# Ledger of designs, part 85: miniprotein binders against b1l550

Target 1, 279 residues: b1l550
Amino acid sequence: MRLPEELLERARDIHSEAPSHRIKLDRVGSFGLKVPVEFKGFLLLAEADVWVSLPEGRRGVDLSRQVEAIYELSNPPKDPFSLCREAAISLLEKLNYADSSGVSIRFDAPLQDGESLKYYGVEISSIASDEIINKIRVEILGMTACPCTAELIRAYKSSEIAATHTQRSLGILEVSTKAEHPDPDKLASIIERAMSSPLRTYTKRPDEGGLVIRSLSNARLAEDVVREMIHLFLEEFGHLPEDTHILAAVRSMESVHMHDIYAERSFSLDEIRKEISSH

## First folded at step 9 (miniprotein)

Design qj40
Fold by ESMFold2-Fast, scan of step 9:
Structure qj40 (fold): chain B 279 residues (1-279), chain A 82 residues (1-82)
Amino acid sequence: as target 1 above (279 residues)
Amino acid sequence: DPVREAFKYLMEAYKLIMEAWRLLRKGDVEEAAEEYEEALEKLEEALEIAKEAGNERLIRMIKRMIEYVKEMIEELEKKLKG
């Protein structure tokens, strides 16, 4: 049921009123929207957040214009990168009081795994202010094997393959750039190659044995994985603008501890190149 | 509305930038450079309109995009020579 339009003439325009306190807000918007996206031949249901900054003199944001910005651009479904970028610009056009806008889109990305699929997490953002920044975060599970325990067991009993504990580790790469969002499949590949071994959705016993042997033969600390991720990132994406910011991190769910181990490094491309060249 | 007109050119420019990115992924370097040069023309038009409208934030955003596009054109020119 719709109320009579006559009531709009009598209702206060709450959003344009002065607020109780003259304080700017950084992000005001519609969060948890469901949007279909096309990703590498798959139609996926993604979750989107859209927001704008709110000036100190305005009480509220026109939420319907935010929803319009993303839904207008998402029909028919398109790739989440173009959707994110175009929606961020559209928000600034539609909401003239805003100093900045942002769009974030999250989904689980399918990745071919033999005859099966596995999935990794993707979050794509575009933020428009006095520049447009494209941000992507990729998270994928892999395996690490402890080299310290391997060395202790090798000292105790000489063997071709030393026994050690293995665990699932979550690799994280986050990139912020004025250039194109990096390909998430390439970021996921970098993370997996930095690990002792990738994980599989399904394995038969001989393949499972091979995976375990691979991880044991390539034992790596969380710290080793982060350094290798950075090295591989520079090989693949070293041509991004020098002010590109990267976060590389690993969270290892240690099988011999009640707690996790975490290692991370944040850097700009300019910063890391100067650091690497210092020796 | 001059601000909306500036955003129209900005969006057109950014779509050209995204097309340049797509062409670069395919290895079509010369075509990508052409898209960037067309984007630069659109951004310069957007900049003039934004200046006349007196929108300082939009002016800064467009100027930063112009810097980015010029940087990309220079990088692609070097690649084409090599």
Scores: ipSAE 0.636, ipTM 0.888, lowest interface PAE 1.8, mean pLDDT 87

Design qj41
Fold by ESMFold2-Fast, scan of step 9:
Structure qj41 (fold): chain B 279 residues (1-279), chain A 82 residues (1-82)
Amino acid sequence: as target 1 above (279 residues)
Amino acid sequence: DPVREAFKYWMEAYKLIMEAWRLLRKGDVEEAAEEYEEALEKLEEALEIAKEAGNERLIRMIKRMIEYVKEMIEELEKKLKG
């Protein structure tokens, strides 16, 4: 039921009041908004979070202005990168008490997979303050094969192609930069190339056998995959600003264990080049 | 609204900076330098509007971006000359 305008004019402005405790909050906002985006010719339904910092002297944020910031920019649907950047700036314009704002947009990105499509996870963010930082996180499943078990079986059977256990592994690349968001398809490609083999949405028996044989011939530890991802990242994106921060990680869902193996490395481009140059 | 106008110029400048990075990726150094020069002009306009509005947060943000763009122009001038 809509209330009369005169009542709203006389009501207390709760959000502008002093809080019970004078504590700054880093992120306050609207989470789980559904927004349409255009990505490489596909119209996708993405999920968005929008937030701002809240100063210690203010009780709450204006929720309606947060939602308006992203929805005004989402019709007609546009690419999620421009939407993310423009909405973050718009939040600072609309909410003058905020020192920083952020927008995250998540979707499953289609990737050509022979005659079909497969999907990988993308989360992009833009954080605006006295600088603008663009973040992207790509997660894609691939296959790994254990080199340790492979060596044991090879020794036992004297086979050139060792039998071993294979498992699904989740590869993760996250990039934070003052430059534009890296192309997520290129990040997904780096992850897949670092794995023992990619996964497919649809395979015929010969193709399925080929993936397994490739995995067995290219057996890799999670640690190997992370190092290869970093190497391939530097070849493709080494031209980004030196203060660009990267997280490379792999979670291997070990088929012979009840637990997973996890390996990661966080670094800046400046840091990793100095490390490599020292050797 | 001066704050809205300043944000419009800032967004225009940011788009130009993004295009400059794309051009640098392709090896188009001279074109990238031109985009940064145009971005600097937009940012200087945004800064004057922000100063007139007395918005210290916006002034700080624009000044930081101006410093970044000036550094990039200097680096690209060095590459083009030498």
Scores: ipSAE 0.016, ipTM 0.491, lowest interface PAE 8.1, mean pLDDT 82

Design qj42
Fold by ESMFold2-Fast, scan of step 9:
Structure qj42 (fold): chain B 279 residues (1-279), chain A 82 residues (1-82)
Amino acid sequence: as target 1 above (279 residues)
Amino acid sequence: DPVREAFKYMMEAYKLIMEAWRLLRKGDVEEAAEEYEEALEKLEEALEIAKEAGNERLIRMIKRMIEYVKEMIEELEKKLKG
């Protein structure tokens, strides 16, 4: 036996009652939802978070209305950018007590890698309040090589120690803007070009040696990679609004240490242009 | 519900903005400008409805979207003439 729908309607009144303390909450929502998306011709299973702000006078959020908002827009599957933007706006329509709403969608994006595919991480967000802010974070693994070790190898003219002087590094670009989300493939390309070499999903032995040698000839510190990422970003995306905010970061998983090296820079386009023009 | 009606026009405007972004990626500056002009018309309608409803948050959001669209139209007009 199921309870009558009238009892469910009465249950909704509980959310509108006064809370124990009159405190606003910034994000209340449904996290970890599975949604299908279409990305550049691929049907992918993405993970979504949806949230709204909760005013100080209201006890709870109608979580079922949040799921309805993203569900209505995700069937049939569409591109994750449109889904993210439209769902954030829809949340404010459906939950009119909220001052802001947000949607975040995460997935592994395929990249062509010779005759196979490799993958990089993408997180897309849209936040609607007094304005609409679109945010994207791209994370991709690449290879870096220690410049000091590279110089030692060159001095000794020996290839026998090649394996110990490279490490995997995670490159990160995060962009927050009122314009459209930047193309994640272009962000991934910027990160890979800033590194010593890209990583491959599948490599035959001769090609593997080539990647290591390429890394050695293009040795870069984490600090070098971050600066190069910023330079390449400005060349590709310098047309974005001046209040666009960027985070560029590299986490180097040092092969000779139990710890990682990390370098980052956060900036707005306005800020970085003034800094560069002062030199 | 005037708030729902304002969101309807705002959503229509935002879809036009997204279409303008798609056209800009294809290099179609003239068509993109037309989409932004149509979006501006939808946003002006949304603004009137939001003002009548007295929803200050929605008024601020729509005004910021109008400012963004106007800035984009000005930049695209410079490119078309330049």
Scores: ipSAE 0.222, ipTM 0.671, lowest interface PAE 4.8, mean pLDDT 82

Design qj5
Fold by ESMFold2-Fast, scan of step 9:
Structure qj5 (fold): chain B 279 residues (1-279), chain A 82 residues (1-82)
Amino acid sequence: as target 1 above (279 residues)
Amino acid sequence: DPLREAYKYFMEAYKLIMEAWRLLRKGDVEEAAEEYEEALEKLEEALEIAKEAGNERLIRMIKRYIEYVKEMIEELEKKLKG
């Protein structure tokens, strides 16, 4: 049951009123919306945030217009990248007082893992103002093995058994570009290839033993993993615009410490190429 | 609604620009150039409508993409000739 429309003619338009203080707000929106998306043959339930900037002279944002922007574009479900980009543009059309709009969509992406599936985290956004910037963040767990402890054990025992501590490490690649969103499967692949070994959802003992041996034979510091991720990224995505910004990071959940180790590097393609060519 | 029409043309142009990037990733330079040329026509139409509607932010956005697309067309034409 709805109230009579005549009430709208007599009610104050709260959103268009002057605010208590003339202060601009950077992001005002609807957060935690559930939206279906089509991703590489899968129907997934994604979580979306939509927002706009609010000018200093306006009290509030029309929430209904924000929800309409994304829901009109999500039925039938479409790929999350097109949804993200198109919804950001639609927000500016529907909420003309805004200087900028943004959409963020988060989901766990399935990745083929032998005869099973594993999952990695994806967050994409599109922010529209005088231009549209597309951003993607991929997070996937892998395994690292400590080269320092491996060297100590080798020196101590000189045995055929290489031993060192291993731990789960979270690899992160974040890309901001005016081009299309990079393929998250390729970003996930770069992260896994930079690690001592990938992690798996399911292994039988022989496969598990092989994974452990691979990790031990490919011991890497968090710093090594970040450098390798950058190298592999440039091989795969060096064609992106020179002003593309990348963050490469690793958080190693050290099995022998009460704390984590973290390494990162942020850069633009222009910046990193000049740095590498300086040699 | 002229503002809605301007955004419709801009959206169509932007989709073409994203497709052009996808084609460039695949090495399809000639097809990418064609997508950018079509995008430019839609951006120019969007600009005329946006000026009529008096939306300064949209005018600024469309002009930025016109500049970007023209630069890309020139770069790809050099690559195709060269």
Scores: ipSAE 0.590, ipTM 0.867, lowest interface PAE 2.0, mean pLDDT 86

Design qj6
Fold by ESMFold2-Fast, scan of step 9:
Structure qj6 (fold): chain B 279 residues (1-279), chain A 82 residues (1-82)
Amino acid sequence: as target 1 above (279 residues)
Amino acid sequence: DPVREAWKYFMEAYKLIMEAWRLLRKGDVEEAAEEYEEALEKLEEALEIAKEAGNERLIRMIKRMIEYVKEMIEELEKKLKG
């Protein structure tokens, strides 16, 4: 049952009232919204969070305006980058008491894998305040092989290709910039190229053997993978503004341990260029 | 509502900035510079309206976007001349 609209005349405007405590909140919004997006020819069901800051003197946010804003912009489905950017701006326009707004959109991106597809994780954000910052995080699994064990086995057997343990490793690239979001397929490609080998959705025994041999011939520490990801990122995206901030990370799910190995580096483009040029 | 009109110009400017980014990905440098120049005109109009309305937060946001667009125009002009 819907309550009579006449009751609205007697209802208090709770959101505009003073709160119990005069405390500013950084993010108040609608989280876990399902929104259709168009990504490189695919229609995908993405998950979106939308939020604004709430001043210390206001009890609540107009959540219905937040939901309406993103749904208006998502019909018909558009690319998640434009949706993210436009929705963040629209939120500040619609909710004038807010000092900042943000939108995050998450989905699994399809990537061609021989005759089938594989998927990698993408999270796109736009945060509007005194500036607009566009952020993207890409996560994709690859394979790494341990060079230390490889060297021990090579010494023992004098083999051209040393046996060693291999494992799934998660590569992570996160970029925050005032420019456009980097192409996630290019970020995913950088991560895969930095690994010992990529992973595939479907393999036959000869193809599986080939991936393993590739990994063994290209054994890399997690530290090696992070450095290579940074090198490849600078080749592809060195044109971004100098205040662009990057996180490069690898989490190696070590097959011979009960724990993971993790390596990361955060940097701005200005910082990393000065570091590299000083050596 | 003057403030909403300033937001309208700001959004129009940002859509032009996004179009400039698309054109740059295609290698259309001259066309991208034209989009940035049109975005700058929209931002300057938004700034006048925001100043008259006295919205200090929106003024700061527009000014930072003007700085960004001017930086991009200068960078592209350097490439076109070189």
Scores: ipSAE 0.703, ipTM 0.908, lowest interface PAE 1.4, mean pLDDT 86

Design qj7
Fold by ESMFold2-Fast, scan of step 9:
Structure qj7 (fold): chain B 279 residues (1-279), chain A 82 residues (1-82)
Amino acid sequence: as target 1 above (279 residues)
Amino acid sequence: DPVREAWKYFMEAYKLIMEAWRLLRKGDVEEAAEEYEEALEKLEEALEIAKEAGNERLIRMIKRMIEWVKEMIEELEKKLKG
């Protein structure tokens, strides 16, 4: 049961009061909000975090206004990228004491896979301060095959397709930019093309055999996959601002070991172009 | 509410900037330049309103975005000229 609204006039405004200690907080907000979003024809349930900076002289943040900012923009459901960017700006409008705002939205993105669907992870954010930075992280599983063991088996049997161990590998592309969020389907495509083969939700024996043969014929180290991801990224997204920052990484869940192999590279577009042109 | 009006122009400008990047992705350089020019007009209007309102943070945000848009326009004009 709700209390009479007349009580609000007489109640203290706790949030606007001075705090016990005059300390600025970097992020104060509502985390784990469930928000419907429209993504490429699908209505998805996404999870959102919204926050603002809190100045040293203010006790608390108006959490209800944070929730209002994102929910007003999510009805009817819209694409998560526009929602993320517009909500970050709306937070600064509604919470005028804040120096910065941020929004993160996470969801599993459906990807057409023959007659079925598969899913990959997407996390996007927009952080608004004196500038607005849009960030996207895409994670998708693929298959890698070990070229070292393949070479040993090829030497042993002299066969055209060498047997080797295969494993699930997680590919990661993270992009921070002043431009719009990159299309996550294109980032997922880059990751899958860099791998020995993609994975599927559903396979019959002929399809399964084809994926295995593709993987064995395209054996790649985690280091090879990261380099190929960077190469493919530059071909697709070389138009982005020079100060765009990228993380490319692969975590290979080695089937013959109790541990994983990990490879990564972080770079700006300006940095990587200078590096490549110097060789 | 003039501050709300300034935020409206800022949001409209920002949407145009994002659209310009979509056009650049497709190689539509001239159309992208037009979107940036329209965004710049909206940002200049937002700046005047923000200055009158004395909103220092919004002034800094608008000025930073104007600088970036101007840099992008110059970059695209260089590409269009050859």
Scores: ipSAE 0.632, ipTM 0.877, lowest interface PAE 1.7, mean pLDDT 86

Design qj8
Fold by ESMFold2-Fast, scan of step 9:
Structure qj8 (fold): chain B 279 residues (1-279), chain A 82 residues (1-82)
Amino acid sequence: as target 1 above (279 residues)
Amino acid sequence: DPVREAFKYFMEAYKLIMEAWRLLRKGDVEEAAEEYEEALEKLEEALEIAKEAGNERLIRMIKRMIERVKELIEELEKKLKG
């Protein structure tokens, strides 16, 4: 069922009316939109949020204009980074009362894993106001092995390779920059290289044994992983603007505890360079 | 619609700026500088249109981007010379 278009001429424009209270809202938008994106040769279903600021004198946002902004740019499907950036700018064009706009796009990114695929989490955003800020968050699971327990067991048994507990650890890199979004595959690679070993979609027994031995021979604290992630990030992305902000974090799902271990560091490139240069 | 036209030039300039970042990662410094210069030309056109339309927010946005592109060009000129 659909109402006649001529009713639009007679109906009040509710959104342009004065609100009950003159209060500015920071984010008003359409959340949980399903959008197809093209990512490195894959056609993926992504989830998008789009929003704008709402001034104190306006009752509501033209939600149809928000949906129009992202859907016009998503047909045919394009890369999620261009879609994110272009949609944020388009929102400001279409909604002239807004001081700022934003777009966030989430998807699981495929990563080649031998003859199969594994997946890691990606969330990208673009926020447009008097400037445009691009943000990306990458989360990928890896394996860590406890060096403390390894050392105790090695001392007890006098073994060259100590037994220790291993666990899944979630590595997180978040980057906020005025430059383009960093390549998420490179961020995922940094996280995996900082871990004791990567995880696999499936392995045969000999390969599984090798992965476990690799992890045991490369035991790392959550604190070690975060420091290594920062070191590797600076090698790969040290060219980004000095006001680029980074969060590096690890959540270790400890197999011998009822709780997780967490380590993080937030910094700007300017801040971290000064810290490193002092030593 | 002048505001739409100004946003069109702004979008084209922004795409060039993003492409320049990709070129810099490849070591194509001279090509990146060309992209920035083309972006600056488009931003200057966008600014004139935005001023005629009297859109203060868009004027600030374009001016901010012009300042940033000029800084990026200066940084590249220093690297090319030194």
Scores: ipSAE 0.541, ipTM 0.849, lowest interface PAE 2.4, mean pLDDT 86

Design qj9
Fold by ESMFold2-Fast, scan of step 9:
Structure qj9 (fold): chain B 279 residues (1-279), chain A 82 residues (1-82)
Amino acid sequence: as target 1 above (279 residues)
Amino acid sequence: DPVREAFKYFMEAYKLIMEAWRLLRKGDVEEAAEEYEEALEKLEEALEIAKEAGNERLIRMIKRYIERVKELIEELEKKLKG
């Protein structure tokens, strides 16, 4: 049943009314929207959140206009970066009472490795106010091997390749910039190269053995991985604006402990260059 | 709707700025400079329309991007010469 449109003439515009309490809200929006995106030749189903700020004098947000903003830009499907940036700008146009808008898009990105595919996590956002800030977070699992135990076993056994414990480690790179979103495949590559070895979706026993030997031959502390990720990031993305902010982190799911090890560093490009040049 | 028209020009300028970043990453400095100059023209048009519409937030946003694009053009001019 659809109610007659004539009722709109008599109905109050609730959203435009003053609220019971004059309190600003930072984010009001539609969360968990399903949206198709095209990523590097793949058509993927992504999850999107869209929001705007709500001033203290307005009771509610026009949620239908938020949904319209992202859906009109997502048909036909386009790359998630352009969609994110354009939708954030469109929200400010459509919702003139808002001081800021934001869009977040999350998906699992396919990564070709040999003949197999594996997946890594991508979350991008664009927040528009007096300027537009583009943010990307990439998370990918890799393998680390403990150099401390390796050295102890090498001393005990006098072997060339020491036995040590290995574990899954989650590498994280987050970039917030006024420039375009960095290429997530390059961020994922940086994380994997910083680790002892990458992980695979599928291995046979000979390939599994090779992966383990690779990891053992390239043992790294979580602290080593974070420093290497920063070094590799600066080589690949040093061209970004100096006020670009980066978070590099590793969470190591230690196989010999009941708890995880975590290492991180947050910095701007300006900060890290001054730090490196000061020694 | 003048506000919608101003946002249209701003969106077009912003897309050009993003494409200029992409071109710079590829080493296409002269093409990037052309994109920035076109973006500046669109931002100036957006500013005129936004002023007529009296949208103070949009005026601030556009002015900020005009300043930024001018700075980026100056940086590229220095890079091209040296």
Scores: ipSAE 0.517, ipTM 0.834, lowest interface PAE 2.5, mean pLDDT 86

Design re28
Fold by OpenDDE base, second read of step 13:
Structure re28 (fold): chain B 279 residues (1-279), chain A 82 residues (1-82)
Amino acid sequence: as target 1 above (279 residues)
Amino acid sequence: DPVREAKLYFRFAKFLIRLAERLLERGDVEIAAEWYKEALELLEEALEIAEEAGNEELIKEIKEEIERVKKLIEELEKKLKG
């Protein structure tokens, strides 16, 4: 049912009206859009959020223009990094009343695992204002083995291999930088290397046994994993701007407890370098 | 070091065997059987690696354990069917 054009012409532009309360909003937009992206040769359907700031004198945002901005740039599908950056800029251009904009794109990134594929979660974002800030968040599951239980068992019964419980752990690296988005595969690799062992999509029993043995031989606290993540990050990405902000975190789904263990460190490259140099 | 790797698999297998033994003591025969089977697979892998490394002493030790575990599995399977 199309509304008569005459009625549309008479309809007041509600979004441009002054609000009852003159308050600026930081983010107003559409969340949970589906957009195609090209990533590492794969065409993926990603979830996208788009938003802009809203000045105090405007009642609402032109949401249709926001949606249009991202979809125009999504055809043909392109890499999510360019899409985020370009869309963020386009939003500011199209919505001239906004002083800031942002785009976030989320999907499961394919990762080769032998003859099969595994995946990690990735969120790629760009925020535009007077500057453009690129953000990337990578989440990947790994396995951790508890060194505390291992020591208890070793103390009780002398064994060369310290038996211990293992659990799945979610590693998280979030990077915000004025530089280009860091390579998410490298970030995922850092997380996996920081854990006791990676997870595998498919393993035969002997291979599975080997994976467990490797985990046991590399027992790490959640705290150890976070520290290792930071260390490896600095080795790989120490060239980023000093004002680059990083969040390194681990959530261990503890197998012997009803609760999870969580550890994190938030830092800038400048801060962490000063911290390390002071030792 | 292949010898080291073989020893790791062997030791881990022995650990699983100990766990299986404890399960048996608790009356968890089915679960114990599964752990013995897992241990057997690890022993077989250890054997392969040890053979490649040419460590005769380790090969002998692993083979003896394989035979022991196979016999245990057989006994447990009989118990589960009966």
Scores: ipSAE 0.000, ipTM 0.196, lowest interface PAE 12.9, mean pLDDT 86
Fold by ESMFold2-Fast, scan of step 9:
Structure re28 (fold): chain B 279 residues (1-279), chain A 82 residues (1-82)
Amino acid sequence: as target 1 above (279 residues)
Amino acid sequence: DPVREAKLYFRFAKFLIRLAERLLERGDVEIAAEWYKEALELLEEALEIAEEAGNEELIKEIKEEIERVKKLIEELEKKLKG
């Protein structure tokens, strides 16, 4: 049903009215927008969410102004980190009743893997208020091998070649910082190096054997992988502000169980350094 | 301003179409088809807003672009399934 233009012009401003209940909302916005980004030479179509806080005395937000903020900044395509930060700032400027704004951008990042490409998951956000907090989450699959089963088989078979089960494991690194977003390729590298072996998009028979042997010779519990990820993270990103928050996690898709195994640790840089230095 | 909002979506849809055309020219047929489909969704949203606003010139322009993009998507999909 089309309404006459003059009726639309005379309609009341619903968004500026008082709500039925005086409750502030933390995030109100446009979710699932498609935006082009340029990532390390690749033109990608990313998915974006944009939002603002809504004060207790205001009924709604103008969604078209939110869409305008990110679309204006998307042409020409730019790197997703700059887009994220600039759009969050623009949202606060366009919607002055908001206390905070946020933008998240999700995409599958290409990573060179021999003669082909593989992909890992990236989600970034920028949340603007009195300051800007940048967050990045990287997820990449790798392989783990069970040390417990390896020991059981070694004991049972005596002196024979050790064997164990292997499985896909999802490694997760999430970083929240007042500094710029960390390089996702470096986060993905940390995750892969912490695992028993990386996964490949395509393997020939000799390469496949090599991955399996590498994994078997480097058997690790999910708990081992999380600790190694934290160790490698500190070596690479120990220069970030002390109040930087990190989540390191592994979800192991156990081949011998009907369920997954999950291990995680959340920490600030200040907290973990004190812990490691304690006696 | 519904007319301004419809024009915003229409301009952005045309921008995605130009990017999809670049991908198609470089041989990325499957990826280009995906971008055209996303642009089509934006065109359909622009049309709905333009129809509510009663801007006949804009309605006509958007409908013409929707028809063009739909035909292109159909041809690309036949090529990919064929």
Scores: ipSAE 0.351, ipTM 0.776, lowest interface PAE 3.6, mean pLDDT 85

